# VH-VL binders against q10081, part 9

Target 1, 150 residues: q10081
Amino acid sequence: MSNLEFVYKYFNSLDVKELYDIYLLRTNVFVVEQKCAYPEVDEIDLKCGHLMLRNANGKLVAYARLIPEQQQTVRIGRVVVDPDERKNGYGRKLMLQALETSKQEFSSSKTFVLSSQEYAQPLYRSVGFKKCSDAYLEDGIPHVEMRLEL

## First folded at step 23 (VH-VL)

Design x1
Fold by ESMFold2, fold request of step 24:
Structure x1 (fold): chain C 150 residues (1-150), chain A 121 residues (1-121), chain B 106 residues (1-106)
Amino acid sequence: as target 1 above (150 residues)
Amino acid sequence: QVQLVQSGAEVKKPGSSVKVSCKASGYTFTSYWMHWVRQAPGQGLEWIGEIDPSDSHTDYNQKFKGRATITADKSTSTAYMELSSLRSEDTAVYYCAREGYEFYDTPFDSWGQGTLVTVSS
Amino acid sequence: QIQLTQSPSSLSASVGDRVTITCSASQYITYMYWYQQKPGKAPKAWIYGASELESGVPSRFSGSGSGTDYTLTISSLQPEDFATYYCQQYTSYPLTFGGGTKVEIK
């Protein structure tokens, strides 16, 4: 129940099982559950960090990717919680850890950004992100850019 | 325990204004966004707008922009919705609703008891 | 804005009946939400993520659907299920609700 572990690895440090777990979770939610056909696996995965939350049985229960960008900026993307593990506060816990891990791994990071579907704004609001764009379509779904400054 | 307690029912004349209050307790007021939703008699729910109590940032359903004003008072943990230039069509129960931040969960996790506003000559 | 059309607007059914309520959206919805409202009361969170029951919701309730077409089902109607049910979207601003489906026992 409380035996949770965060694991952070850059792409080249992932083993094949970790990569499998990440892609299974991401595609099951973003493609299958959300019924949105698009190339969910992209080239960004090759050049970013991967933040995993695992339970005591080793199940990947939540995930985000951390993408270093120019100007001391980290983009957080692919924020997801396993459907059977929702309602446990893992989304917010993941986001808080994503901020802390980014500060540790990208020590000059000052700005955090993400592209949010509207339904997810409440989560990001809860950790300090603010909307900074009008809505736009990404993969046919309305999104807004959100930003947090340290 | 989370509670949202709204001000009492009001009877108003056309052309006047009404200001409904929503006092929050049992949680950190500035950590959750607040929304206002109305329900005309025998009809469905209509979203009016939202506010971030921490900085008073608001957004409105365009239908009400220019007539609705949503505010928050951090010192009393109270949100307000004022509707001006009232018409008979504005007769409705007005609700405040807290936006929860549990990921994937239902957006409005707590509601006030509602305030009936009746607009009549 | 996204319109949500619920059907039927009202229905009357007997205890034990299977009741089905639909919500059709004018555009793709990422996740549909449902609320229950009893007379004189505020709406109450009921179903999230299209299909997941909020705590305390009886297992006779279920939600399903994706894309533009969503359903709330009561497998065996009980007297306490008399209420109006609303779907809600948070895919695009302004946030919108369906017109409601009033469920009456008889």
Scores: ipSAE 0.879, ipTM 0.930, lowest interface PAE 0.5, mean pLDDT 94
Fold by ESMFold2, look of step 23:
Structure x1 (fold): chain C 150 residues (1-150), chain A 121 residues (1-121), chain B 106 residues (1-106)
Amino acid sequence: as target 1 above (150 residues)
Amino acid sequence: QVQLVQSGAEVKKPGSSVKVSCKASGYTFTSYWMHWVRQAPGQGLEWIGEIDPSDSHTDYNQKFKGRATITADKSTSTAYMELSSLRSEDTAVYYCAREGYEFYDTPFDSWGQGTLVTVSS
Amino acid sequence: QIQLTQSPSSLSASVGDRVTITCSASQYITYMYWYQQKPGKAPKAWIYGASELESGVPSRFSGSGSGTDYTLTISSLQPEDFATYYCQQYTSYPLTFGGGTKVEIK
């Protein structure tokens, strides 16, 4: 009896308001808040799943994209929580649902991966991800690969 | 309520070692990483290293590698930091700090009261 | 490692004054964090995400900045604001703190 609703759709199943909400949330955090000018909207969006968390008022409060890869692997990316909705545990709820949704939608998946900025590692650790690379630069910002095996 | 209670102040001679304890309560000890940070008198904060209590994975500031050893005892919910080959410049207050996992929040959400370690002859 | 340079290292101000503390990073910081430390006490989480106040932090505090240059501002200094303030980064290991800014009330 959660006051929260998860919605998962492939790109072509998104309606225009859902797409607007996703890009507004992503750009407000990744580009505006983080002050990092880069092409945040990319072509991967066209060929992946989009996981949305909405509150009781219908507001998009958290989002992630699920990208199927080779070797029974799903990549989770663009993990974000609306600035006004932080400190409610939505990041962890989103990650747990991302794992569950991936098992349902990509039934052969056994491995989950993501590229994490250092500050975000604690969130991913809390749902079982472990660092599996040295730091590398992505758009000039240190990242580490993290992995969870089922 | 999250609490981190550290062992008492210590006075040590140069060349010896010290082991500071940090007993955690009010949360699941193995679900949160623990960090150690020190502060020399009148100076700023310096990160020493971290431990995952669930599997004892550690990482250290290179400045302390070889002298600092961070451990955790799951059965007592206690983290430890041992510093060997003590020098006078190791005189500091040593803090344990819990790393929270609330997304975007301040990393160190709970701190121990600090343990003063004085190194002098 | 990322160097965080705070200025001033100390300041003395009167109740009611506007106080500004700066933290300059040697490279881009995604999120700057701030801690308050009272004499003889452990640091306390104060500001996260460069601008958001932790619970219980008075609204006279604010954070701002982007890229490499960040500020903490106290709009009207109160006696209980006597403390040392530290910035902290978690963009790159090792985790580092600024040198601190000690705020004293005249």
Scores: ipSAE 0.843, ipTM 0.924, lowest interface PAE 0.7, mean pLDDT 93
Fold by ESMFold2, fold request of step 24:
Structure x1 (fold): chain C 150 residues (1-150), chain A 121 residues (1-121), chain B 106 residues (1-106)
Amino acid sequence: as target 1 above (150 residues)
Amino acid sequence: QVQLVQSGAEVKKPGSSVKVSCKASGYTFTSYWMHWVRQAPGQGLEWIGEIDPSDSHTDYNQKFKGRATITADKSTSTAYMELSSLRSEDTAVYYCAREGYEFYDTPFDSWGQGTLVTVSS
Amino acid sequence: QIQLTQSPSSLSASVGDRVTITCSASQYITYMYWYQQKPGKAPKAWIYGASELESGVPSRFSGSGSGTDYTLTISSLQPEDFATYYCQQYTSYPLTFGGGTKVEIK
């Protein structure tokens, strides 16, 4: 089996190769694969934590960003798995680590939230998130807010 | 290993109700959402609704809201779908289907064998 | 709700022929899914993410498309491919399926 490594860094601690890998993975999936033109790279990246999953060869296989918000809340966003690494359970592994890392790095955190496309709900349900809004459009695509409370 | 076994075929009169069961085995019942989908003779697939077995939270296709009731019994690992006020158009094979949670995968990764419900006078 | 229109509704082809099935959506679909259903059996997961084959699906099958227009192609039809194929979306509730394309071997 692969020797998997999670790496968490705040933006200013990323090296240029890590940043390149993150944006390559995110844009290849969210913009190119999903055929959705929007400003995928945004200013939130400058003010959040970046959670990376790398395999034994050093390839970035999954990624999420962790955004502290008010009311003891952490937002998890940009959840993505490399297309060639799917069907290995990395999405769920990433989400479980995102929850654990959030508790460690943001010690007052008690609520976790995310904005989910409908197809992605099953993954988030599997780690304890529940839908908490009606559908709304984000970049022309239906999304729902999901929440997990400790 | 994953298995969904449904109750047997039913013949019903118009205006009555039917309750189809779906017994799950080979996995943790409360960790996966269950869906119900039907298929009228010679027609395509139609989504009825879904349930989270862990807390019984449901959602329904608006077409069936008020007539369909989906429930789950955690102690027997069994999901149910009840359809009331039956009419001849409800003649169909009714399937339960498990929603997998592997990211990006096909949503319905396991299906029951189907239950034929025939509505005739 | 999102309507999925499959074409053709039915086709007959000879063993060895290339077969193409289309699925047209009324709105953008993030990922299209496909199921195969043989007579008297439940549907089986067949293609995910518009183009990725499920485990055990023969390599003569392929999926393509994006946005609103998707295809399933069988490069060299075999007798065992007799079935009805359904596209399915999970972009918006209610979940919907295409009307199906029945493939028959001449």
Scores: ipSAE 0.765, ipTM 0.906, lowest interface PAE 1.1, mean pLDDT 93
Fold by OpenDDE, fold request of step 24:
Structure x1 (fold): chain C 150 residues (1-150), chain A 121 residues (1-121), chain B 106 residues (1-106)
Amino acid sequence: as target 1 above (150 residues)
Amino acid sequence: QVQLVQSGAEVKKPGSSVKVSCKASGYTFTSYWMHWVRQAPGQGLEWIGEIDPSDSHTDYNQKFKGRATITADKSTSTAYMELSSLRSEDTAVYYCAREGYEFYDTPFDSWGQGTLVTVSS
Amino acid sequence: QIQLTQSPSSLSASVGDRVTITCSASQYITYMYWYQQKPGKAPKAWIYGASELESGVPSRFSGSGSGTDYTLTISSLQPEDFATYYCQQYTSYPLTFGGGTKVEIK
């Protein structure tokens, strides 16, 4: 594997290129690839942390949002791997780093939660998340709530 | 190299129980969920259930109505599938299959060689 | 549960033929997965994410589709491609497979 770099920034610290890369990746996957029209860009982007994984060429290969919530909870959202970069283990790397970064940024963090499309459960399960809800529809796509206590 | 080696063929009477083993090697056993899938002769594939070897959390196809019990032994890196109250319809090749966890990955990325369980009077 | 209906259940073809297998889901699924199985052997992961080939899968194979309808296509059938192909969904529990499509030699 080529050299990888994790970068964690809040919205106000993102440069124009970083923001562009994030939104391009998210929209290409969650909107275009998955054929789901929804408010992809939202106000949470302004308040949450942004975890970026870049390869040696500077390409954004994976991304996630870290959203602090009440009760020592951190929500991990918008987990995405570039379609051209899949099967390289970046998803798991991203999730492990997301947990680590969350612990560093939010020292009181104990609970981690996410809304998973059902097909994505294996990735989250691989790092310890467990399904904690029945299936529900989010923007017409089946999801489940998953939780990890650390 | 990932290997899943299953126990040998079984011949059982109706009403009895069978326990099939799946020895895993070549990877960290507790890092991957293990599934069991069966295939009746000349038929398709049917999902039985799954287990997280790290904490033995399980989930089952409700079709089996509690007849199936999936367990895992971390010390030996072995998963088990026990099926009770056997019926002739349970005659099938039973597979263990490792769950891939890469994003968008095929759910079952590695398979055992299969174990034929024959239920007959 | 999500039912997957494959068509056809079997087909006879010759080397060099174009082969198309369809899989229809009873409800929306995000991605379809495909497996190849040869007699006496366990299934092998073949296509993931509806259109991505697993490592080692020849480029003559392709997958497509969205929503409820998916297809596996072999552009030019080769001798080693004679097998049974299964679609599978991981959108909802219980996990389910299609009935399979046996590709036989004509």
Scores: ipSAE 0.546, ipTM 0.863, lowest interface PAE 1.0, mean pLDDT 94
Fold by OpenDDE, fold request of step 24:
Structure x1 (fold): chain C 150 residues (1-150), chain A 121 residues (1-121), chain B 106 residues (1-106)
Amino acid sequence: as target 1 above (150 residues)
Amino acid sequence: QVQLVQSGAEVKKPGSSVKVSCKASGYTFTSYWMHWVRQAPGQGLEWIGEIDPSDSHTDYNQKFKGRATITADKSTSTAYMELSSLRSEDTAVYYCAREGYEFYDTPFDSWGQGTLVTVSS
Amino acid sequence: QIQLTQSPSSLSASVGDRVTITCSASQYITYMYWYQQKPGKAPKAWIYGASELESGVPSRFSGSGSGTDYTLTISSLQPEDFATYYCQQYTSYPLTFGGGTKVEIK
């Protein structure tokens, strides 16, 4: 809980180790843990912002990407917490920071959206997101669209 | 310490309505969604609905076809569940349950003590 | 709605026995949750994320599974473990529980 550090970078500013850590964490959770084979690495990574949460040891404990969209909207995606670091409140901390960082990077944005795996709704709801769609399948996993207006 | 204290047992006649209360303390009431779950005698658990106390947004199990109404009073940190057109099958222990928000967390991390509602002629 | 079928509905076992409870979902479940309930008490959160134990849950408990099939296992049953266990899904609304498995003393 102490000496946590948030780092926000765009793709071209990531060093090799940072990129490695991000892809390792995302792959281990979204592909391996959730047993879902899909194009995890995509071209959006090249254009979006990357929010990293590291602990005092420099370990990447949580991550999200911030994707600016049209109509003053920011999409938050690939929200993940390291399996060994769960139940430490990092998810909520990450989401709160994601909103703050978005306001700084995209000052005109007032709408935030995300595609939530339905089980993850409580986390997003805790920071004000509301479900705004029926459940749908994405790569075989149930999702819902969620929205926050600020 | 998180506490959910529910109202006392109710005995109702068929066709009437019952309103159960759940007073929350030990945490910020508006920061957590509240759920209602019931359990018929000797039976399993059935989800009724949920509410966001911050803005009173609700979702319901369609099984109840509009008979269930969930509300929240921020000033008293109390959630309510009203069930109308009661029938014998509605006899059950009704629980309020707080929704945890930690990633991957068990959805219902805290429960009220339960309220027995008996529907009989 | 997603139906969760637990097996068995009840079982009798002795202290020290290995106990396995299964929960089968009618559809894909990302993570399964488990609760323990004792008579006259509200359910208690027990296992989250299919395989993670809640705080205070003894290590003799374990959860496993993926997709539609999940299990709760007690490696060596203890006196305090006699209770009813419920699986639960938060993958789709309405939220649903399994029918429960009552673990009784033989």
Scores: ipSAE 0.540, ipTM 0.863, lowest interface PAE 1.0, mean pLDDT 94

Design x1
Fold by OpenDDE, fold request of step 24:
Structure x1 (fold): chain C 150 residues (1-150), chain A 121 residues (1-121), chain B 106 residues (1-106)
Amino acid sequence: as target 1 above (150 residues)
Amino acid sequence: QVQLVQSGAEVKKPGSSVKVSCKASGYTFTSYWMHWVRQAPGQGLEWIGEIDPSDSHTDYNQKFKGRATITADKSTSTAYMELSSLRSEDTAVYYCAREGYEFYDTPFDSWGQGTLVTVSS
Amino acid sequence: QIQLTQSPSSLSASVGDRVTITCSASQYITYMYWYQQKPGKAPKAWIYGASELESGVPSRFSGSGSGTDYTLTISSLQPEDFATYYCQQYTSYPLTFGGGTKVEIK
């Protein structure tokens, strides 16, 4: 709750514990909780930015990837909140910081996009994203493309 | 504290229109999407539509075939639902409901007290 | 649209009974949401993310399920639990609810 800390790093700057925490959180939610076996760890991890939110105890409570794309676009991916840390407002905090960090890191960026699972749409909508595609399946899970122009 | 206060009960004739209001307080009105849901007597819940009060973006259940119009007034923090070409089947309690946005959050985290709309000849 | 079928539509039970309500979706949904409604009142958020209890919900309530089949369970029914329960999906538009399950006193 108090003394939350955001840390933004590229892959090569992550220490072993940070990388461990990220992959543990992502796999526990996207693979185990959602019962979806897919290539969770991918090559994008090597090229994108990693936004971490830690609480006062140093626990990774939330995480997102910031992926620069062409045409001044930033894709926000792997947005996740620790199952034991939900209902604490970390999702919204994460998204607001993701946008802020993106503006700082990618100063020319004007467009933000993400692929949202259906349950996460309200969170993204709350910070200004709008649905811009019909529903589609990704690894068997319904998704929609969402976009924010700033 | 979050409060959604709706307008009073309405009695309407078939073919007429009704406009229900939902005044929001206790939070930033433009920061949350607002939904409308109705419930016929003794029946289940039916989603009507939604609005982003910040820019008045709307989506509707196509079942209403354009009869429903949802609007929002930022200056008064009030959402509206207007239903035209009323028929007896539109008799129901109409609810406004705020959309929660946290991960895994229940979509409708706050509800108005409901407005009974009775359509009869 | 995604159809949600609840079973049963109504049931009679006694205080202390174990109550199980099911909700079946016509297609895959990631999470199911549940609401409790008492007569003359608006629905109240009850269970989110299929298995997480809203604040103030007694621990005798539980939610489970995945894919198309979800369940709400009351381990030991209490007097204040007599109400109608609705499942709800946010997977696709239009948003839809189950038909409801009325839990009545036997």
Scores: ipSAE 0.557, ipTM 0.866, lowest interface PAE 1.0, mean pLDDT 94

